# Ledger of designs, part 15: miniprotein binders against Ferredoxin--NADP reductase

Target 1, 346 residues: Ferredoxin--NADP reductase, of Oenococcus oeni (q04hb6)
Amino acid sequence: MDNEIFDIAIIGAGPAGLFAQFYAGLRELKTALIEATPRIGGQITALYPEKTILDVAGFLGISGRDLVNELKLQTDLVDSKTFLNSEVTNLKKIASHFEIEINHHASFLAKSVIIASGNGSFSPRKIDVPGSSEAEQSGMLTYLLPGLSEVADKDFAVVGGGNTAVDYAVELIDHDCHVSLIHRRDNFRAMESSVTKLKNSRRTNFLTPMKITGLSPKKEKLEIELQSVPDGAVKRVSVDRLIGGFGFTASSRTINQWEEFPEQFNQGFLTNEAQMTSIAGIFAIGDASIYPGKSDLIATAFGEAPTAINQAVNYFDPDRGGPQHSTSLNKKEVFKHDRIKSRYNS
Below, E stands for the ipSAE of ESMFold2; O stands for the ipSAE of OpenDDE; V2 stands for 0.75 times the mean of E and O plus 0.25 times the DockQ between their complexes.

## First folded at step 6 (miniprotein)

Design c3 (from B0 with E29Y I36F W38F T44W; at its last look DockQ between E and O 0.43; V2 from the best seeds 0.00; counts 0 for: pae E 2.6 > 1.5, pTM O .770 < .8)
Fold by OpenDDE base, look of step 6:
Structure c3 (fold): chain B 346 residues (1-346), chain A 81 residues (1-81)
Amino acid sequence: as target 1 above (346 residues)
Amino acid sequence: SEKVTIRIEGDSPEALEKALYEILERALYLGGEVYFEFEGNELWIEVEGLPKEALERIKELAEKIARETGVKVKIRIKEEK
């Protein structure tokens, strides 16, 4: 790994981390956004992607998914590096820098760290059957919906019986996909209207009550081996992609193992007015931060992100000067991508 | 490893989310791993990786939440042998 020292390492790609990444980009900082999961959005993506958020300034209402998308688009305007599937397994202070260990085998170096991990690491509950790892590696097994712009007439399977699976299935059929919905029970515990929509759709095939017992990635299709719950009969189906629609897992175990572990109150790192933790050079924002009078809102996290970034700069480079107002920024220099230059140069 | 399964029946999605948040917060604070899934008007939560005493505290918390929110909580403790 190139001995590249980042100015800031941001841990967690939730809304706080995403906005921090963008703001760091506005300040032309060499920033690494490190996310444990294969996706950005943190708790929004995990808990309420379809829910309307009403308490973010400037929006009359925005879905969780749309907010994450907008944040992502915003980060795409700046030069930034995002590392997904990168669980921070250790945080260590080395001289004047921090070493951020990832997945027990890789590390980044940074002058400062911003913890934006929320209330913990959220990951989709994985399918663990023979062939699941291979299927996941090939992209034939995923736990989130793909981009749906080009999925018409593809054959999907969704496994699960709760809101997640049903919502995925509904979204897929709304995009003219065929869906095989796999569940261990005949009864789905989801919104009745959604289940009814699926039942009324010719594009939905119910594979119930069945369990997945194996996966076999083939050249063009994923073969799914199923077992009937009541009689043990084996069935095989072939699809383009299987989507795991189970719930999520949350854990803070990995964070609790860090060598550099800032003081916590409850699940949040105690922060001062600079959003700095008990360890100099380590900051926390969003749900990862706690201080007297804090409002646990996304809007608050968006305010904390610039504070943490600016104070991080003051920490590692006190002579760099203060932040400039965004209105004074030369958009042509800050934004690297041409498509957005045209919108902001008018 | 002892495992606590909690099912919460709520009258509103918001109530379930609040319940989830409180349980997650406590479980994560205690160093546990939480699995959760929304199932219609029910929330399924599984807490693992905690000692029995801590799991009992999570159970008590869930019961408290149920009382305060009017949510029906069904708690199953599965002892994995």
Scores: ipSAE 0.224, ipTM 0.659, lowest interface PAE 1.3, mean pLDDT 84
Fold by ESMFold2, look of step 6:
Structure c3 (fold): chain B 346 residues (1-346), chain A 81 residues (1-81)
Amino acid sequence: as target 1 above (346 residues)
Amino acid sequence: SEKVTIRIEGDSPEALEKALYEILERALYLGGEVYFEFEGNELWIEVEGLPKEALERIKELAEKIARETGVKVKIRIKEEK
């Protein structure tokens, strides 16, 4: 991330965060939407993609997947920045701004913050060994497959013993990569046909039973230090990339390790009528916020998002003025987007 | 803190996914942390960060799912510091 200053950092790209990003774009604000996982949609796309939701205004029922798709189309209408695979690992106040730390190493500044992470979020289980932070920062350690258009003959390591790791390895050998498959046991708990394919491939090197004890990014390669599980013998392997093929964690809790950590009640951040938390300039919406009479509904979050955005503007730029209704925008500019044109010219 | 480990064996990906979503919904509502991974025809779930009574309710939910969907469930509770 650049050291540019955003008007608003929005943490979490579930429905509440997506709508907040869209509304902020209508207000012509410079925003960063920050999501820890590889995809937008948050809990809805992970937990309830096919569940029909009846109580979102304007729809006669809509699946979770379709709702996220519609919100994505809204964010496409505005000039917005979205940072995926970006976990906010710290939040602190610096003078009149907030510093948002991403993935333990990158940071940027924002004049205000909106916490839009719901009660649950998915993130990959991370490798935590000496050197893992540097390896991830360098791009040599990831937790999902890269784009496969230019990977032939590269050396990959994949760590894990379940379906995710074995499927990653299969996909990589199918694209002419060399794969070292690392697992703490000799036996994999994965689909038998996939394991058989890997055992029959000359491109697969099984490094089992072994565990990773250290990572050292070098100029062009990542050095992986391995330890044999039965006897502790040490081995080193050099690869272009390491992919973690572990499962996922989900939590109902907002990360509580931030330096600026607002007051909570029953796993939500206590907010006032402006959606402001106990820390001036930090707001919360959706399942992240709690107040007397709160209903934990997507519909409620959609109402909270404009309030939080407008009150954030009042906080950092009180002379800017209040919101405009969307119908006051230049209709020719709104209709120039192909998707809007198709909806209004039928 | 204690954790519950749930291993679910099922005949179809849809049955495993349905079981996962039901357990996640209950565990997240109670404020827990959930880890999951698909391993062949099995689903591995760990639930932690809950008091013992809440973990017992997760265990009871998993057993109910097994009765209603025909999946096979094995449950282990570990006491951890």
Scores: ipSAE 0.304, ipTM 0.745, lowest interface PAE 2.6, mean pLDDT 81
ESMFold2 (binder alone), look of step 6: mean pLDDT 77; pTM 0.720

Design c4 (from FA1 with E29Y W38F V44W; at its last look DockQ between E and O 0.68; V2 from the best seeds 0.00; counts 0 for: pae E 3.2 > 1.5, pTM O .652 < .8, unsure alone 69.033 < 70, SAP 74.302 > 70)
Fold by ESMFold2, look of step 6:
Structure c4 (fold): chain B 346 residues (1-346), chain A 99 residues (1-99)
Amino acid sequence: as target 1 above (346 residues)
Amino acid sequence: SEKVVIIIEGDSPEALEKALYEILERALYLGGEVYIEFEGNELWIEVEGLPKEALERIKELAEKIARETGVKVVIIIGDSPEELEKALRKIEELAKKLG
């Protein structure tokens, strides 16, 4: 990341940011897409992956998961860089460029910045018990499923009682893992069919009603200290990994310690018709942008993204020329991609 | 510490989304920590790290949203995890009797 200068830094990998990244690629710009969470897709993936969205142009209904997948396919058509698990912790102007600080230490430069919706407002809720920090640092405590191609016959514990924990447990038994499911109550507040599947599996061990009181990572295994909720009896189990399934922590979209912090109204950044904020060279789109007459819709954000990209180009390179329509790019290699060709074959 | 637990169920994804973001906006603006999970078809929102008066304001907002949108809400404020769990068990018992 040292000495690297981007044309545009795009903060947030929700639908607006993903589309901005794709469009910038069509303009042959060097972009960095920066996402604080471990995954792209923003709020849709975290909260509503199966919700049908009716107002995305060109789709007569599309789930949040499928929308993110289609946007990812678009970004695969262009040469772009994506930085996950990367919180922008400061934004500073240096001469004609912006310095973007990541995770309080790393930084890089960009000629312009686009603040996009889905800035990773939601992150996994974490366990806070003695030893939990050490367990997480060792990799034995996580909050997302691992890659499932090489986990057969491993012993997992999953803690939680809602849809997240139960879905994790179901996925693990479907891949031949053994799962201890830990919850403070005997009943789970999750889809009944999923709970029934777990109860019918010999690979599932219910440790309820119990709570975790401590974690001790050992050389090969994680030791979990449990306490029975009704009587306080202590029990210890040893597993290969523990996955926390307590849902998500929400963060304020507007909380920031940036040196270059644009003017806000009602927790959104005020933007003009160019999608530019109060700071020249910094733009905002999607839910991050507010202006008179704004509608906070994905459809609106998809229109805002090309505007912001083209106006960013006008800001740092006014001699590059105006936007090109996508149809004028027919001879570009992106239109020869197998996926595009298969869509237009009769 | 005291927390408020807001459980929301409704027939409309739009109404659920409105309720979620209105509650989230108020709680985060006040400096609260907010936790979100779906449990079955119910949206669970837990808010903590705020004084009791602020939690009561969030409760009042949730009640207002329920009246305006028709979503069903259950709101529980408790000083301890044990108190909250006891209240939840009592609500679950009442729900079984009603349906």
Scores: ipSAE 0.248, ipTM 0.649, lowest interface PAE 3.2, mean pLDDT 80
Fold by OpenDDE base, look of step 6:
Structure c4 (fold): chain B 346 residues (1-346), chain A 99 residues (1-99)
Amino acid sequence: as target 1 above (346 residues)
Amino acid sequence: SEKVVIIIEGDSPEALEKALYEILERALYLGGEVYIEFEGNELWIEVEGLPKEALERIKELAEKIARETGVKVVIIIGDSPEELEKALRKIEELAKKLG
């Protein structure tokens, strides 16, 4: 385990965590962003990626997906490490540092912790059928879309009936993939235009009403065993990859098992004006934070993030100078990639 | 394990969000697991891992939210996916007859 001590460990890659990561990078802090799921964006990505957000300052309106993308682009400007598929299973104070255990196996060390976990630990709802574990281990079963710019896989299956599955299917066909859409019902409850697009596409095969009963990873293909819901007839299809397009499961069980457990009120960690919890060196922001007068808004979370970062610095390095205004930062030194220079210089 | 399925229909995204957060908060507080899926303009919430009494409390909360926010809430309590699906189909059929 790399004996790397981070200045800040941020738990949760929702909007709050992403912005905290960016801001920490602006302050040249060694930061780890730790996310339980394979995706960034937290509840936005999980629940309402296509919803227009109207109450974030500076935007007339922005989709949840676009907001997450913009936040990600910001984080790409700074040196930061993001660890996905890393559920924080324990938080422990060790001397002057914190140990953040992930997946009951690995751990990070940090001088301070910022909890940005939202309302709980989110994870994709997994397919649990014979062969699912093996398929997931082989990468033939995933709960995320692959990078579609370089997809070698052409035949996908998507399972689900909601917006997530339909959106995945749409994105896949837009990238010239074939999609077998599996759902236990004939009706998809998704945006009508998206469903219509799928119905009109020759690249979409509807496998409805069917349920997955088994998975068999082969050398190059995943064999999916399906059962017809109405008559129990068995069908088998082979694809390059199966994508689970179910919703998300939320649980507080993992968080509740932390050794260092700050005081909570209504599932939020109580925080002071510094966004610090009842445990010194542990901060909370966004939906993970609760204090009198809090507005439960993304905009508020964006304000809380810099506060938490700055106060974290004060905690572990009180002799470090205060934050500099972003206007005083040498953009050439802070922003490593030329691509963003063109948008701000135009 | 017994599950509560809550389907929230609302025209207001804000109302749906509020309903979601309240139900989620309560369910998580009680130590349950919550499955969330958006299906068009409907929010599907499944709560599991709770005793029957706690599930009933979540049901009551959902009903309260429906009254307060004007969202339509369908609550299904079942112990099997098949029963839940059957109930859902029945609701859908009823909705079609009323619409």
Scores: ipSAE 0.058, ipTM 0.563, lowest interface PAE 1.6, mean pLDDT 82
ESMFold2 (binder alone), look of step 6: mean pLDDT 69; pTM 0.595

## First folded at step 8 (miniprotein)

Design s1 (from c2 with I8F K59A T69F)
Amino acid sequence: SEKVVIVFEGDSPEALEKALYEILERALELGGEVYFEWEGNELYIEVEGLPKEALERIAELAEKIAREFGVKVVIIIGDSPEELEKALRKIEELAKKLG
ESMFold2 (binder alone), alone request of step 8: mean pLDDT 77; pTM 0.717

Design s10 (from c2 with G78T S80D A87V)
Amino acid sequence: SEKVVIVIEGDSPEALEKALYEILERALELGGEVYFEWEGNELYIEVEGLPKEALERIKELAEKIARETGVKVVIIITDDPEELEKVLRKIEELAKKLG
ESMFold2 (binder alone), alone request of step 8: mean pLDDT 78; pTM 0.742

Design s11 (from c2 with V5I V74I I76V G78A L94I L98F)
Amino acid sequence: SEKVIIVIEGDSPEALEKALYEILERALELGGEVYFEWEGNELYIEVEGLPKEALERIKELAEKIARETGVKVIIVIADSPEELEKALRKIEEIAKKFG
ESMFold2 (binder alone), alone request of step 8: mean pLDDT 76; pTM 0.711

Design s12 (from c2 with V7I E9V Y44F A87L I91A)
Amino acid sequence: SEKVVIIIVGDSPEALEKALYEILERALELGGEVYFEWEGNELFIEVEGLPKEALERIKELAEKIARETGVKVVIIIGDSPEELEKLLRKAEELAKKLG
ESMFold2 (binder alone), alone request of step 8: mean pLDDT 74; pTM 0.677

Design s13 (from c2 with G78A L84A A87L I91A E92L)
Amino acid sequence: SEKVVIVIEGDSPEALEKALYEILERALELGGEVYFEWEGNELYIEVEGLPKEALERIKELAEKIARETGVKVVIIIADSPEEAEKLLRKALELAKKLG
ESMFold2 (binder alone), alone request of step 8: mean pLDDT 75; pTM 0.697

Design s14 (from c2 with G78V P81E E85R R89E E92K K96E L98Y)
Amino acid sequence: SEKVVIVIEGDSPEALEKALYEILERALELGGEVYFEWEGNELYIEVEGLPKEALERIKELAEKIARETGVKVVIIIVDSEEELRKALEKIKELAEKYG
ESMFold2 (binder alone), alone request of step 8: mean pLDDT 75; pTM 0.699

Design s15
Amino acid sequence: SEKVVIVIEGDSPEALEKALYEILERALELGGEVYFEWEGNELYIEVEGLPKEALERIKELAEKIARETGVKVVIIIGDGSPEELEKALRKIEELAKKLG
ESMFold2 (binder alone), alone request of step 8: mean pLDDT 73; pTM 0.682

Design s16 (from c2 with I23M L30F G78A)
Amino acid sequence: SEKVVIVIEGDSPEALEKALYEMLERALEFGGEVYFEWEGNELYIEVEGLPKEALERIKELAEKIARETGVKVVIIIADSPEELEKALRKIEELAKKLG
ESMFold2 (binder alone), alone request of step 8: mean pLDDT 61; pTM 0.473

Design s17 (from c2 with L50V K52E A54V T69L G78A)
Amino acid sequence: SEKVVIVIEGDSPEALEKALYEILERALELGGEVYFEWEGNELYIEVEGVPEEVLERIKELAEKIARELGVKVVIIIADSPEELEKALRKIEELAKKLG
ESMFold2 (binder alone), alone request of step 8: mean pLDDT 69; pTM 0.611

Design s18 (from c2 with K59A R67K E68K T69L V71I)
Amino acid sequence: SEKVVIVIEGDSPEALEKALYEILERALELGGEVYFEWEGNELYIEVEGLPKEALERIAELAEKIAKKLGIKVVIIIGDSPEELEKALRKIEELAKKLG
ESMFold2 (binder alone), alone request of step 8: mean pLDDT 75; pTM 0.689

Design s19 (from c2 with G10A L43I I45V V47I)
Amino acid sequence: SEKVVIVIEADSPEALEKALYEILERALELGGEVYFEWEGNEIYVEIEGLPKEALERIKELAEKIARETGVKVVIIIGDSPEELEKALRKIEELAKKLG
ESMFold2 (binder alone), alone request of step 8: mean pLDDT 72; pTM 0.635

Design s2 (from c2 with L16F A54V K59A T69L)
Amino acid sequence: SEKVVIVIEGDSPEAFEKALYEILERALELGGEVYFEWEGNELYIEVEGLPKEVLERIAELAEKIARELGVKVVIIIGDSPEELEKALRKIEELAKKLG
ESMFold2 (binder alone), alone request of step 8: mean pLDDT 71; pTM 0.640

Design s20 (from c2 with E9V G10A L30F A54V K59A T69L K72T G78A)
Amino acid sequence: SEKVVIVIVADSPEALEKALYEILERALEFGGEVYFEWEGNELYIEVEGLPKEVLERIAELAEKIARELGVTVVIIIADSPEELEKALRKIEELAKKLG
ESMFold2 (binder alone), alone request of step 8: mean pLDDT 76; pTM 0.712

Design s21 (from c2 with K3T I8F E9T K59A T69L K72T G78A)
Amino acid sequence: SETVVIVFTGDSPEALEKALYEILERALELGGEVYFEWEGNELYIEVEGLPKEALERIAELAEKIARELGVTVVIIIADSPEELEKALRKIEELAKKLG
ESMFold2 (binder alone), alone request of step 8: mean pLDDT 79; pTM 0.746

Design s22 (from a17 with G10A A54V K59A T69L)
Amino acid sequence: SEKVTIRIEADSPEALEKALYEILERALELGGEVYFEWEGNELTIEVEGLPKEVLERIAELAEKIARELGVKVKIRIKEEK
ESMFold2 (binder alone), alone request of step 8: mean pLDDT 81; pTM 0.777

Design s23 (from a17 with I8F L30F K59A T69F)
Amino acid sequence: SEKVTIRFEGDSPEALEKALYEILERALEFGGEVYFEWEGNELTIEVEGLPKEALERIAELAEKIAREFGVKVKIRIKEEK
ESMFold2 (binder alone), alone request of step 8: mean pLDDT 81; pTM 0.778

Design s24 (from a17 with I8F G10A L50V A54V K59A T69L V71I; at its last look DockQ between E and O 0.50; V2 from the best seeds 0.00; counts 0 for: pae E 4.7 > 1.5)
Fold by ESMFold2, look of step 9:
Structure s24 (fold): chain B 346 residues (1-346), chain A 81 residues (1-81)
Amino acid sequence: as target 1 above (346 residues)
Amino acid sequence: SEKVTIRFEADSPEALEKALYEILERALELGGEVYFEWEGNELTIEVEGVPKEVLERIAELAEKIARELGIKVKIRIKEEK
């Protein structure tokens, strides 16, 4: 298939990677943002989307979910590509470029690489049944709750038997959704009060002991094929969304199997003042970077991102020159956004 | 293979977050596979793919973390067939 060549490949779509992608767009660079999970936001959206973060400049407190949403609005304004469900399985130097291998299968080229994935890759434990990939790509299968302001009367399924699944189901019924709770056993390993609340709600349909054997996204609904664990009887249900509630898996990042593998200390890549690693043309920011005096804060990562982007440009295109001021940008797509447009035309 | 199951319980999200990252850092350093479930006031962590002696050291770390943070912990090491 047709190869794409990018100026910068950014590995990891947490806050650091998202901001780096946006800043690169302000520099008019072609970027690929590569994320192993089905969603942007990294550890914030996976682990603590509702936690109030106090040390992000310009906000008097912002939830993790809201921070990621604001960063997404920024990245939506720039000409870049995002590759979700895409684990970087190898990185090697080819001529003056880097070849980035995705999922052991596909590859593309970039002139430089920024590693923005934090310590440990957090991934939701995923459903692996026929049709699950298609359901996930359609958006009908997810592993985190959606925004809950506009979900009333929607029909959800949640699969799992622990605190994750039960908490998702409770949150959904609290927002007037109908919930089918699917589990291989009749017993749930979760807070008793939460389970009792679900049992007392007419909006909860317990589908236990049953397992999912297939998923089929249709135009408006997701069909779920279920099988009764004791007797094998098949049942089909139709829902608006299925949410996987199996908790999270973490393992060592696969980057230590890469052909181009930068020097590490305490699971961070050693970087210099340019955020460059031991391998010329490969940079690291955020929790991926370690250096004397480093503070592992979102604020620090936001400063590191422009440094890494500008130094990557110096590496592969030194004649382009240094950073431009954002206040000198005119008629960019960013000025068309309603929130910004009203400030631009005073 | 054998696994250690660690369950922290606290009303402090910051304490559970610190406990998670400390266990995760150690387990991933050693090439372990980690499953975890973070729900409200309870955090369950399972570690496998390392020798039993390493699982025991992780269990000792979990007890130390719980004492330092003043939170509850339950730990079990079991072979899963």
Scores: ipSAE 0.112, ipTM 0.645, lowest interface PAE 4.7, mean pLDDT 81
Fold by OpenDDE base, look of step 9:
Structure s24 (fold): chain B 346 residues (1-346), chain A 81 residues (1-81)
Amino acid sequence: as target 1 above (346 residues)
Amino acid sequence: SEKVTIRFEADSPEALEKALYEILERALELGGEVYFEWEGNELTIEVEGVPKEVLERIAELAEKIARELGIKVKIRIKEEK
């Protein structure tokens, strides 16, 4: 286990955590962003990737997915480490630092902790059939839409019968994909206009009423075994990717098991003006934070992130100079990638 | 494991959203695992991982929320063997 001590461990790769990671990078801090799921974006990615967000400063409107992508691109500009598939199973104070246990078997050490876990861990409901794990590992089974810039003329399958599945199917069709929509019933319980759009599209193939019974990742295609609900007849289809379009699961169970558990009000950790929790050196931001007068907005979380980072620095290194304004930063020294040089040198 | 299934029905998506967040908040606070799915004007919420007594409390909360919002609710508590 690399005896590496991080300046800050950020728990949760939602919008708050992503921005905190970026800002920490601007401060040249050694940070670990720790995310339980295989995906960044938190609730945005999980609940509303295709919804337009109107109340984030600097945007007239931006989709949830696009916002997450922009945040990711921003974090890529700084030296930062992200650890996905890393559920924080315990948080413990050890002398002058914190031990962050991951998946009950690994640990990180950090001088301070920022909790950016939102209202809990959100994960899509998974397909559990033979071959599902292998398909997910290969990337042929996903629970989110891929980047839509390169999906044209690909064959997708979407499984589900609610708004999630229908919305995914609509989005794929709008980007010139072919979609096989799999559902156990002929009737979809989704917005009627969306269902009608799918029915009127030549790019939509309805595989209803059918259930997925198995998945077989091949070299280039995913083979899906289907069973007819009424008669049990077996059908096989091959697609480039299967998208699981079920609902979502939320849990706070793991967080509630931490040894260092800050005081909570409702689902949020109580924080002061420094975004510090009841435990010195542990901060909270975004939906993981609660204080009087807080607005539950992504915009607010973006304001809280710099506050928490700056106060974390003050906690573990009080002799370190204060934050510099971003306008005073030498872009060449702070940014790893030439991409910013082109946008900001023009 | 025992679970409660709550189905809200409303013409207003905003009402369903409010119902979801209230149940979600309470269920997570109580250490439950929450599944939810949107199906048009219907929202399904399943809560598990908590004692039966807690599930009953969540069911009562769902009924209260439904009354307050003027929406329909169907509640089922099942023991999954």
Scores: ipSAE 0.032, ipTM 0.555, lowest interface PAE 1.9, mean pLDDT 85
ESMFold2 (binder alone), alone request of step 8: mean pLDDT 85; pTM 0.830
ESMFold2 (binder alone), look of step 9: mean pLDDT 85; pTM 0.834

Design s3 (from c2 with G10A G78A)
Amino acid sequence: SEKVVIVIEADSPEALEKALYEILERALELGGEVYFEWEGNELYIEVEGLPKEALERIKELAEKIARETGVKVVIIIADSPEELEKALRKIEELAKKLG
ESMFold2 (binder alone), alone request of step 8: mean pLDDT 75; pTM 0.690

Design s4 (from c2 with K3V G10A G78V)
Amino acid sequence: SEVVVIVIEADSPEALEKALYEILERALELGGEVYFEWEGNELYIEVEGLPKEALERIKELAEKIARETGVKVVIIIVDSPEELEKALRKIEELAKKLG
ESMFold2 (binder alone), alone request of step 8: mean pLDDT 75; pTM 0.702

Design s5 (from c2 with E9V E42T K72V G78A)
Amino acid sequence: SEKVVIVIVGDSPEALEKALYEILERALELGGEVYFEWEGNTLYIEVEGLPKEALERIKELAEKIARETGVVVVIIIADSPEELEKALRKIEELAKKLG
ESMFold2 (binder alone), alone request of step 8: mean pLDDT 74; pTM 0.666

Design s6 (from c2 with K3I E9V T69L G78V)
Amino acid sequence: SEIVVIVIVGDSPEALEKALYEILERALELGGEVYFEWEGNELYIEVEGLPKEALERIKELAEKIARELGVKVVIIIVDSPEELEKALRKIEELAKKLG
ESMFold2 (binder alone), alone request of step 8: mean pLDDT 76; pTM 0.717

Design s7 (from c2 with E9T G10A A54V K59A T69F K72V G78A)
Amino acid sequence: SEKVVIVITADSPEALEKALYEILERALELGGEVYFEWEGNELYIEVEGLPKEVLERIAELAEKIAREFGVVVVIIIADSPEELEKALRKIEELAKKLG
ESMFold2 (binder alone), alone request of step 8: mean pLDDT 76; pTM 0.707

Design s8 (from c2 with E9V G78K D79G S80D)
Amino acid sequence: SEKVVIVIVGDSPEALEKALYEILERALELGGEVYFEWEGNELYIEVEGLPKEALERIKELAEKIARETGVKVVIIIKGDPEELEKALRKIEELAKKLG
ESMFold2 (binder alone), alone request of step 8: mean pLDDT 71; pTM 0.644

Design s9 (from c2 with V7I E9I K72T G78A L84F)
Amino acid sequence: SEKVVIIIIGDSPEALEKALYEILERALELGGEVYFEWEGNELYIEVEGLPKEALERIKELAEKIARETGVTVVIIIADSPEEFEKALRKIEELAKKLG
ESMFold2 (binder alone), alone request of step 8: mean pLDDT 74; pTM 0.678

